# VHH binders against WD repeat domain-containing protein 83 (wdr83): the designs that were tried, part 34

Target 1, 315 residues: WD repeat domain-containing protein 83 (wdr83), of Danio rerio (Zebrafish) (Brachydanio rerio) (q6dh44)
Amino acid sequence: MAFPQPRPQAPQLPQHLWRTVDCQQGAVRAVRFNADGNYLLTCGSDKSLKLWSVSRGTLLKTYSGHGYEVLDADGSYDNSQLCSCSSDKTVILWDVASGQVTRKLRGHAGKVNCVQFNEEATVMLSGSIDGTVRCWDTRSRRMEPIQILDESQDGISSLKVSEHELLTGSVDGRVRRYDLRMGQLQVDYIGSPITCVCFSRDGQCTLSSSLDSTVRLLDKSTGEMLGEYSGHVNKGYKLDCCLTDKDTHVLSCSEDGHVYYWDLVEGSLTLKLPVGKAVVQSLSFHPTEPRLLTSMEGRVQVWGAEPEDAAENES
Below, E stands for the ipSAE of ESMFold2; O stands for the ipSAE of OpenDDE; V2 stands for 0.75 times the mean of E and O plus 0.25 times the DockQ between their complexes.

## First folded at step 17 (VHH)

Design r4 (from r1 with K98R R104K; framework vhh_7z1x_3; at its last look DockQ between E and O 0.91; V2 from the best seeds 0.84)
Fold by ESMFold2, look of step 17:
Structure r4 (fold): chain B 315 residues (1-315), chain A 126 residues (1-126)
Amino acid sequence: as target 1 above (315 residues)
Amino acid sequence: QVQLVETGGGLVQPGGSLRLSCTASGFTFSRYTMYWVRQAPGKGLEWLSEINYKGSSTSYADSVKGRFTISRDNAKNTLYLQMNSLQPDDTAVYFCARRFTYTKEGSTWTITFDYWGQGTQVTVSS
């Protein structure tokens, strides 16, 4: 008689706490992996931006220059530059190594809620409560945006860039996807203020969270709602959502102190991760591994799919 | 094969009312946000109204807000537009849509539709 075959393993989900970092930045408004997932950025209500080593949990650099809360940040693919945005209405481009401000960009008429480099880091894109998205040249001495997108009827809460596409979420309850090369725009009406948008890893779907406590997965090409995920609480805060590294699960922050995981295809709740007893403000999923960052109050936590091995001796 | 069939148009006096229907087939109606647009003689397409997947949220163009009401019945795969207080400027062919694209033309955005039907003519005249 042959032995039975091994049972297939369930997908790895980051549910084991590896590390807690007390950032000393007041509230951490956003936490972000860099492109390779080895570093993380924390955006502080104390006006600071900090860069940390994920694996060591140690502070590498503090970036000071914003006049008010830092609301979002992004790192360039080559790890040489950072961008950030703030309630002070500015976008800042930083040199990572020196910590110096390369450019401080003005023009938004209100708080700047979101910012990201394009893939080549030749452009920064920013979205503001003023309802505009602005595109800034990173290499020019000019202080004027190279493009302004003003189709939104209310504030921009989130944006993501993929190749030639720009995805935005607005308080007007709409997710907008621009093809900047062709001058085309697709608008998906969700009907409740959008708090976060992102693309699926395979680029075929969009994901959005909104203040009706619902996350939605849409087919990018047809507009079909492929999945709808609820049970969490998102009623008054700009909370993050994302997909896992292999597009197997949908995640959302929640005002109840948990991160919720849903099976992408079935829509069923897989895991309700207890992060703490306050609003989980932000999350970021590792680009290629089952690793998660969460922020709650002034703390960031790193979560992995397995318990972390004991650290080796330092040398 | 995706199909949208608009009905309910006709001739109406100023101040009158009409109810348009849009029957959907060939796709899962309840998974799409739905829209009404119109095309007046000699003019481009004008977005009028939208309703989300469940019918829990709606939005209207300023030109029709307060006079038009969008609704849907997902069990019957049908979208509706109740039009009250009709004016001569409401004369147009009315279309329903499940998706459309805005394309930049100079400084303005123009729209195109996929899967639309023949539309239904609404004429407001004494």
Scores: ipSAE 0.698, ipTM 0.881, lowest interface PAE 0.9, mean pLDDT 90
Fold by OpenDDE, look of step 17:
Structure r4 (fold): chain B 315 residues (1-315), chain A 126 residues (1-126)
Amino acid sequence: as target 1 above (315 residues)
Amino acid sequence: QVQLVETGGGLVQPGGSLRLSCTASGFTFSRYTMYWVRQAPGKGLEWLSEINYKGSSTSYADSVKGRFTISRDNAKNTLYLQMNSLQPDDTAVYFCARRFTYTKEGSTWTITFDYWGQGTQVTVSS
């Protein structure tokens, strides 16, 4: 009697609202989990970066120092440092505990749309409307970038770092993957302004969203289009997309107030999450758990796969 | 096996026109962006044009912009390059490519193709 192999439990998707946080930052332009997923970062039009507890929804710290709206942020692997970028054309390195500016880096000629640490947090990478990616040494007192990547023909809207690879999305309609060790560049032409890029968890695929209201999954090695995901609205805003923690689903923000979930393999719409009535600007998926952050206007929502009361009883 | 076969090259007078074709096999053609590149005698590979997988978007190098048109027929697994107002400087071997990689050598990027055909010779001469 062959024991029925437990049907792989369909991956639970975050669909239950746990909490809503009024950030009091004006419009929240980006929401990001920190490295361990216990904290969240909010980037506001009020020129501040804020750190919050995910579990409590309480404000922990405010980081002030930018001259214009904060557009993106990232936390280091050890939660000791934050980086942020702004419409003021600067990238800032912060000490998490003290809240102090460790470095304010100048050099971009336009607003900086995206920023991320490398794995070791020794380098910050920033992308700007000036069409450049700049790499900054976090350890050096030097204010100059250690490397400038200027192959883009238009602004950089998004970038992600995975090991020694850099992925960029540009308004010029191209996804660029840099192998920083080998000095190689691969270009995938999408043909529509890119709004967001990310790697799959296994590092084998790239995901990109564009202003043609389409998200695309590409094989990193071959450039083959593996999947197209549509149904959402992305025409006028820089919206985020990502994969789930287990690479089972594709997620995208939408201008219609929803987050869309697609099955990665089948390409079918699995869930249309109602967030609100306005544009969902940003989203971040938890690194290890089925949890989702969304930003809409001045509010951030935390979503889980189960009702919040049920999750506390299993810990 | 991935195969790309370029055709349509030949001898043409300055100001003339040619239409190149590239027939693809061994892969799902509609799932790839396609490219035209050329190599002139004594010169490196030059990127000319790209077309996305649906054919809805195209891009051109400045050297051929306004003169060349890239198109594709996914049902026929065929890539096209319409070349108008040809000049002697357009003399080269023309290649169809599925993907290429840039490698930085010093301050210069060099193109390496992952998959490309045998090419077709285009000669523009009076």
Scores: ipSAE 0.923, ipTM 0.965, lowest interface PAE 0.4, mean pLDDT 94
ESMFold2 (binder alone), look of step 17: mean pLDDT 79; pTM 0.773

Design r5 (from r1 with T112Y; framework vhh_7z1x_3; at its last look DockQ between E and O 0.95; V2 from the best seeds 0.81)
Fold by OpenDDE, look of step 17:
Structure r5 (fold): chain B 315 residues (1-315), chain A 126 residues (1-126)
Amino acid sequence: as target 1 above (315 residues)
Amino acid sequence: QVQLVETGGGLVQPGGSLRLSCTASGFTFSRYTMYWVRQAPGKGLEWLSEINYKGSSTSYADSVKGRFTISRDNAKNTLYLQMNSLQPDDTAVYFCAKRFTYTREGSTWTIYFDYWGQGTQVTVSS
């Protein structure tokens, strides 16, 4: 009697609202989980970065030092440091515990749209409307970038780091993948301004969103278009996209107040999550759990696969 | 096996026109961005043009902008390059590609093809 192999439980998607946080930062431009997913970062038009508890929704720390709106942020692997970037053309390294500015790095000629640590948090990478990616040493007292990548023909809207690879999206309609170890560059021409890029969890694919209201999955090695996802609205804003923790679904923000979920393989719309009536600007998927952060206007929402009351009883 | 076959090259006078074709096989053509590159005698590979997988967007190098037009027919697995107002400096072997990589050599990026055809010779001479 062949034991019926448990039907792979359909991946649970975050669709239950756990909490709404009024950030009091004006417009929240980016929301990000920290490395372990216990905390969230909010980047505000009020020029501040804020750290929050995901479980409690309480404010833990405010980081002040930018001269204009904060556009992106990232946490180090050990939760000891934060990096952020701003319309003030700077990248800042923060000490998480003290809230102090460790480094304020200047060099970009325009607003800095995206920032991320490498895995070891020894380097910060930033992308700017000036068309450059700049790499900054977090350990050095030197204020100069250790490397400048200037191959983009227009502004960098998004970047992601995976191991020794750097992925960038540009307004010039191209996704660029750098192998920093090998000194190689792969360019994939999408033909529409890129708004967001990310790697799949397995590192084999790249995901990109663009202003033609399309998200695309590419084979990293071949450049083959594996999937195209549409139905959402992305025409005028830099919106985020990502994959779920298990690479089962594609997610995208939308200008119509929803987050769209697509089956990665089938390409079909699985869920249209109603967030609100305004543009969903940013989203972040939990690194290991089916949890989602969304930002709309001045509010951040935490979403789970189950109602919140049910999740507390299992822990 | 991936195959790219370029045709349409030849001898043309300055100011003349040629239309190159590239027939693709061994891969799903409609799922790839396609490129034209060329190599002039004694020079490295030069990127000329790109077209996205749907053919809805195109881009050109400054050297050929306004003179060359890239297009594709996905039903025929064929890439085209219409070349107008040809100049002697356009003399080169022209290649179709579905993928290429830049490798950094010092301060410069060099193009390496992952897949390329045999190319077609274009000679512009009076």
Scores: ipSAE 0.923, ipTM 0.965, lowest interface PAE 0.4, mean pLDDT 93
Fold by ESMFold2, look of step 17:
Structure r5 (fold): chain B 315 residues (1-315), chain A 126 residues (1-126)
Amino acid sequence: as target 1 above (315 residues)
Amino acid sequence: QVQLVETGGGLVQPGGSLRLSCTASGFTFSRYTMYWVRQAPGKGLEWLSEINYKGSSTSYADSVKGRFTISRDNAKNTLYLQMNSLQPDDTAVYFCAKRFTYTREGSTWTIYFDYWGQGTQVTVSS
């Protein structure tokens, strides 16, 4: 007979500050891990995009080329390219190593709120206040989009790509999920302007935040409301939400200077992380480790599950 | 097994009113956004209205805005459509729906339903 197995350990949550970085970019509108979680991107109101080492907290490169504030960015899976979007109505594809602009894509009629590569980095997808999602071929010399998605009745605030699916959030209060392979679209009506969308790590659920100060978890295949998470403040800002690396908790930024954590299944508040006294505008969770990035005003903070024991300059 | 049963259709003179009901079973009704759609003779499916899980938000197609009101009673697993100022163009089979999919045909999206009821006929004629 086997001996009793040890109980599963509780998930460790990033709650210990490892590092504060003054980005010197004005307000940091978005902070993003790269695909492997070793680098981070900061999107500045000063029109700059910066790439940093997460572990060392050191600036690696500054990318200049946008005419107004940078609102979002993404890194390709192989770390060779970046894409970014801006209030200047453009999407830029960058070569990471050279810092050169590979393409500056025009066509959106308003500020571009969100941008992401597909998993193979063969396509960039961008969403704009003009209500369209535009798909751009990264390999083509043409400057025209390969697809325009115009089903939204108001601005696109957020988008995420997973395999063959595109998830979008709109100011019209709807979360839309496109199956790019089969040409299908499912629409989930939330009823309040959407600020952020994402997939669960297991791909079975979608998460959305909206201006009614509520984050919602839905079953992707059925549309069933599985959870509602509230208590934070989200009334006027495009704030980020996400799931932890193992889908145990739901996170949201808040206008009250905290990041809120809720147990995904129970819905109870687990942690109210004090980040500061201003709006926490953006967050990003590490792909595989309990590590969190937050941005507040011009500063980015790195949070870990344990107090950091590393060299002085890493804390 | 999902079951949606529409009732309340019938023959009505122009300017009249009807209230449609949709009784749901086989799923947790209070966890789903619900929809009304219709199919007029010789036409495709037309989305009309939607109501979120708790009934706190609703939306309407331009063709029915101001005349139709969607509501729900989660305690009774029932969806309603109050239809006022009915006109001959409102003649159709009306369906409630739990979920639907748009499928791309060339450059256009057309509605395909995963599941809906049998519908209820509404006829508006002099």
Scores: ipSAE 0.597, ipTM 0.840, lowest interface PAE 1.9, mean pLDDT 90
ESMFold2 (binder alone), look of step 17: mean pLDDT 80; pTM 0.782

## First folded at step 18 (VHH)

Design ko1 (from q4 with Y53S R99S Y102S W109S; framework vhh_7z1x_3; at its last look DockQ between E and O 0.01; V2 from the best seeds 0.00; counts 0 for: pae E 17.0 > 2, unsure alone 63.9 < 65, placed apart)
Fold by OpenDDE, look of step 18:
Structure ko1 (fold): chain B 315 residues (1-315), chain A 126 residues (1-126)
Amino acid sequence: as target 1 above (315 residues)
Amino acid sequence: QVQLVETGGGLVQPGGSLRLSCTASGFTFSRYAMYWVRQAPGKGLEWLSEINSKGSSTSYADSVKGRFTISRDNAKNTLYLQMNSLQPDDTAVYFCAKSFTSTRTGSTSEITFDYWGQGTQVTVSS
């Protein structure tokens, strides 16, 4: 009599509110975990980038230098540098410790919507409404991009880097995957303006959200549709989507004040997380733990799979 | 969860030596600058020493310069403080502290510690 293997405990999803942080940045356009998930970045309409402790919810550093709202940011693997992009058409490289601008890179002809480091943080990649992705050398004093990708017919809304691959989402309704090593481009036509893209952890799939209120999982190599996720509202805003740390669930922001969780394989709605009454603009899932960041208006919320043990606040 | 556990404190006579250890967990230790700080009774927190993520750069407060040595073993997720020529004025609780960056801030006044341990008591008395 084979002892029924304990049903794999349903992956714990972040559903417990741990803390709310008033960022005092106006509208927070993007929230991002740093590389190890101990810190979070907030991009504000007040033109600032802020670094916070996740556990304490305390402000650690403010980065000022952009001329307009900050739209996205990323931290280097070693947490020594930050990059950000702005409506001011610039990408900035920051020294995390000093808060100083290391590089202010100009070249985009429009708002820069997304920015990310490569794994080694030797290159920053930025996507703009001008339809271009620009690659910037972080080590060079040269102010010119080392590469420009201009295949998009409309603005780049999102980009992600995984190893040697670049994934972009465009308002033109296409997801583009660049093999930077091989110089190959694969294009998947979605047909609706892309709002966010990401890789699965194993790098085999791509996830894209679009303004048709649909999130799609594609096979990276074949372009085959593996999953469609709907129920949320994404019609007018650039909203984030992502996968959980174990690629078990798909997450999406929604204009109805919720974050939606879907089972990756079954496609069924698993959780509708009530964040608030306004548009959830941005989300970031912890790299290794079931923790979630959400941004709505000027507030960032930290969510966990379990209630935060009250015991740490009494020391 | 980030944890820092200090050990090695105790009672020592003036002129004596102690070696403190701090074991780190819950984060990628090798990516962060680490610090030793202390708090004496009735006094504020005092920065003592800094070491960058790689262990290639160190700095010291004037109060401990030449006497204390900070080091780290990233493979063991451990921070060390060798304290020599201890004086009664060194009596304090010593804390290992984590920075939010891998680089040195260059200014002690600008250091923000995100995490620290429970501390270890060092008492220097005759």
Scores: ipSAE 0.141, ipTM 0.616, lowest interface PAE 2.6, mean pLDDT 91
Fold by ESMFold2, look of step 18:
Structure ko1 (fold): chain B 315 residues (1-315), chain A 126 residues (1-126)
Amino acid sequence: as target 1 above (315 residues)
Amino acid sequence: QVQLVETGGGLVQPGGSLRLSCTASGFTFSRYAMYWVRQAPGKGLEWLSEINSKGSSTSYADSVKGRFTISRDNAKNTLYLQMNSLQPDDTAVYFCAKSFTSTRTGSTSEITFDYWGQGTQVTVSS
C-alpha cells in the first residue's frame, strides 16, 4: 500500500526584504546573479563593475576599465571570467581572480546595451544601439568579431543565450531567435520597442517586455501568444522581466517603483512588490531558489520567500 | 548524448552499388524519423530520403528516387541506405540525421538536422 503524495505547495515568491546594499557606484544600471546564484554583479553609472557575495552582502572585487557607464554584465559558469559592456562602445572580458582586463573589444558604433557568454564561455555576444549583435571568440587574440548579425532595423536592447539559441529584442519591435548551430532565424513581431527578452526555464517559451507597458509570453515553437501581462508602467526605460525559478510567475520591473508578479497561466496579478519611490531599473531571479535581486538608484536589494529570521534558522 | 556514426562509403565504378549504415546511440532510436543527406564538393547539403519511426513510410528526393532505398533495423539501432546505379554526380559525403527543422521567416532556410560524426565518403569514378 502506497502512502499518498503530498499536495503541491503554493508557490513561494520572494517578497520579504533580506538585505539592502548601498553599492557606491552611482546608479546601478543592471544587477545579475552569477550562474550558481552565490554571487551578484552590479553595473554602475560610475563606470565600475562590482562582484558581491549574496549571502554576506559584502563586496568581493571592483573591476575598473570602462570609460563610461557599465550597462550589463555576465559571469562564466565556472566563475573564472566576467564580461561587461558599456556606453563607451566596448565589451570587456575580465579575469575574475586577478581583476585584470583580458580583452577590450571595440567595433560597435554605439552604446552596448547587453552582453552574455554562451554556455561554455567560448563566445561573448553583445548587442548595441547600432542595431548589431556581435559574436566574439573569447579564446583567440583576434579583435575582430566571429560574426555580425545585422538583421535588426533599430537598436538591440536585450539578448539571452540558451544552448545553441540566441534570443534578441530590438527597438524595431521584433524578437529574434537565432539557432546558431543550424543558421536559422525566427522572428516574432511584437509591435512595440522591446526592452528585455528571456527564455522560460523549461525552454519552451519566450518572454518579452516592451514600451507599451506589456509583457508577453510566446510559445517558442509556434509563435502563439500564451500570455499577456499588464498593469505596470514601462513607457520610456529599458526594464528587465523574467520568470520565477519554477516558471510559475512572470515578473517585471516598473517605472512606478514596484516589481510586478503575475501568475503565468492565469495572467492575474499576484503581487505588487514595493521596492521604492523611483524607477526599478533592473532585476535578476535566482537560478534555483525563490530569491530576487532588484536595483533602484544606487541600491540593490535581496528578497527572499520567507522573513529573514525564519530563513536564517534553516540548515 | 545523441551520436550517429556513418559507415560503408568507398570508391565505386559508375553503375555500381553501395550500402551505407548509420549506427545510433544516446536516444530511443525507434521513436524517431531518420534521414539521409549528402554534401557534394563545393555544394550545400542535399536532403535525400526520410523514413518514419516504424519504417513503414519512406520518401525520396527526385534525384535518387528509384535508385536509393532507405531502411532501418530498430533492434540494432541502425539506419541503412542502399544505393544502386551510382553515377559520378553521386560523389559526396553522406550523413544520416535524426531530425530537421524549418524557419518560420524562411529567409535563411536550409536542411537542418541533428547529426553526429564525420559522415562517410562515397566516390563514383572510373
Scores: ipSAE 0.000, ipTM 0.100, lowest interface PAE 17.0, mean pLDDT 85
ESMFold2 (binder alone), look of step 18: mean pLDDT 77; pTM 0.770

Design s1 (from q4 with T103Y; framework vhh_7z1x_3; at its last look DockQ between E and O 0.87; V2 from the best seeds 0.83)
Fold by OpenDDE, look of step 18:
Structure s1 (fold): chain B 315 residues (1-315), chain A 126 residues (1-126)
Amino acid sequence: as target 1 above (315 residues)
Amino acid sequence: QVQLVETGGGLVQPGGSLRLSCTASGFTFSRYAMYWVRQAPGKGLEWLSEINYKGSSTSYADSVKGRFTISRDNAKNTLYLQMNSLQPDDTAVYFCAKRFTYYRTGSTWEITFDYWGQGTQVTVSS
């Protein structure tokens, strides 16, 4: 009698509120886990970037230097550096420990919507409303970008780097995937302004959200539409979407104060997470654990799959 | 096997109109954005138009904007290109494609297609 293999426990989704942090940054435009998931970054309308402990919810450092609201940020793999971008049209490289500006990079002609390090943190990539992606050498004293990608017909809303690939979403309704090593560009036409893009964890698919209140999963290699996810409201804001740590579910922010979870394969709504009464602006899923960050107005929330008291006992 | 069959080309006078069709098989047509491209004699491939998988959104190159209309019938696995006000410069072989890739050669991008048909010849001449 073959013992029934335990039904793979349904992936646990972050649905338990662990903590709420009042960031005191005005509107938080972006919330991001750092590389190891122990810290979170908040980008504020107050022109600051803040670093917090995820476990304690305590403020660790404030980074000041931008002239306008900070729109996005990313941490290096070794937690030694941060990058941020702003409506002031600049990208800043920060030393994490000292809090000092290492580089302030100018060149974009409009607000910079998104920024990310490459894996080795040797390059920062930024996307702007000016329709360009700019690549910046973090080690060079040169203030000019090492590369400009200007194929977009409108503003870049989102970008993600995976290994040697760059994924961009544009207001022109297109998802662009660059193979930086091979010098190749693939374009997938979605037809609605893209608000967010990401890779699946396995790197085989791309996820994109757009202002038609639809999130879409595409096969990276073929461009085939594999999944459509709807039910949320995304009509007027640049909202984030992502996949879970195990690529089991799709997540999206919503203007109705919720985060929506969909089963990746079935496309069915699995959870509607009540965050609040305002627009959920940003979300970030933990790189290795079922934890979620959400931002709404000036507050950031940390969510877990289990109540917080249970998680501390297993560490 | 993916197949794309373009039809509807021919000889037309300047100012005339043609309607091209592309019949798709071997893949789920309704799950792909579709594209029209052309190749004029001695020139590279030129992107003309794109339509999303639902047919709800379209985009056009400046060279054909206002003159060409892309549409699709997913039930028939067919892509269309209505071409009006044709000009001699529109003379080319026209192809439908489900995806294309740009390759960087030096400072320029060149277009190639993953899947295309045999194309249909459009000749605009007095």
Scores: ipSAE 0.917, ipTM 0.962, lowest interface PAE 0.5, mean pLDDT 93
Fold by ESMFold2, look of step 18:
Structure s1 (fold): chain B 315 residues (1-315), chain A 126 residues (1-126)
Amino acid sequence: as target 1 above (315 residues)
Amino acid sequence: QVQLVETGGGLVQPGGSLRLSCTASGFTFSRYAMYWVRQAPGKGLEWLSEINYKGSSTSYADSVKGRFTISRDNAKNTLYLQMNSLQPDDTAVYFCAKRFTYYRTGSTWEITFDYWGQGTQVTVSS
């Protein structure tokens, strides 16, 4: 029935600007959707974390408490808590509704580049230039980490948690995947400082960006290089990469002011999205819809697959 | 059937040199980072060197840095290790591997490497 194969359906790619938000936070170091995609977080060089409505583009709350720039943040699955990390060497747990600091966790010996809750939000994981990943209990009054992972030979630039697995990227050019259930660690040698890691939506692949201006897709089980994506510029900045909501395309930020899209299977460049004239530092893809957030300097832009309906803007 | 065949070992005097080869079959060699490891008599596995997919980046254990050089020829499905300034402590069976895994033993991690051949013996003595 499928012989010959039909042409693949056109992918729905977010390429139409819906909204620009001037965050007033200095440079926005990271932009993140929350779990349901209705809110976004912005991490400011002015030391603030802000929560916004995606659909309205309006500021909902500002979180102040870090002593230096905020580098990453994550929201809990139930939208009740946030975590953030900073150049001040701390991780902060916040109550979303009150805006109050629940915990300020010290222990890292250098700036903290990445942070995420586990699925149940019982644990926060943080990665630092000090080369360690630290695991913090969200419910205990204990201020010491419950676990320290120190296998990296250089700083931790990125981490992601999926079920029982922890994926990390390091300046030492290695992508590490911990199986926390079985006590195993897989190490894949990329050979250039890693700037971002993520899992594919189907959980079978890992994606990494590195300072050789290359994004790589690996088979999680075998370590086989399934795809290499290049043409963008990533030579000195910690830039984000991701997969689309249906794993059809690979995206990367670029130092040339664009977001690059490649077909995952063919490896060919599909779209070079002009965001602006400065480094596009961060991106986040909507969990279920073809919608993209980008940050460049002090602004965040929301992109959709079709032009925004002008009638909705009049309500 | 995945196969890795190491050759080039032998007996050398201290200060001597050897070039090891590892010929790969049964998988797409160019799509994997590759590794050299060794096992001295009565000892565990020791990671020595690694090389990425295209051969553009390499890394070495401190014990061999400056003396050993890893390289690969993806057209020939072959991995190499040039070993210079060999010393008696370099006596071991040498293996190539295509991936490695750490297993947690208590509060520490033990290392294993993925290899299939019998290895090649290197003996450094007078």
Scores: ipSAE 0.702, ipTM 0.871, lowest interface PAE 1.2, mean pLDDT 90
ESMFold2 (binder alone), look of step 18: mean pLDDT 80; pTM 0.785

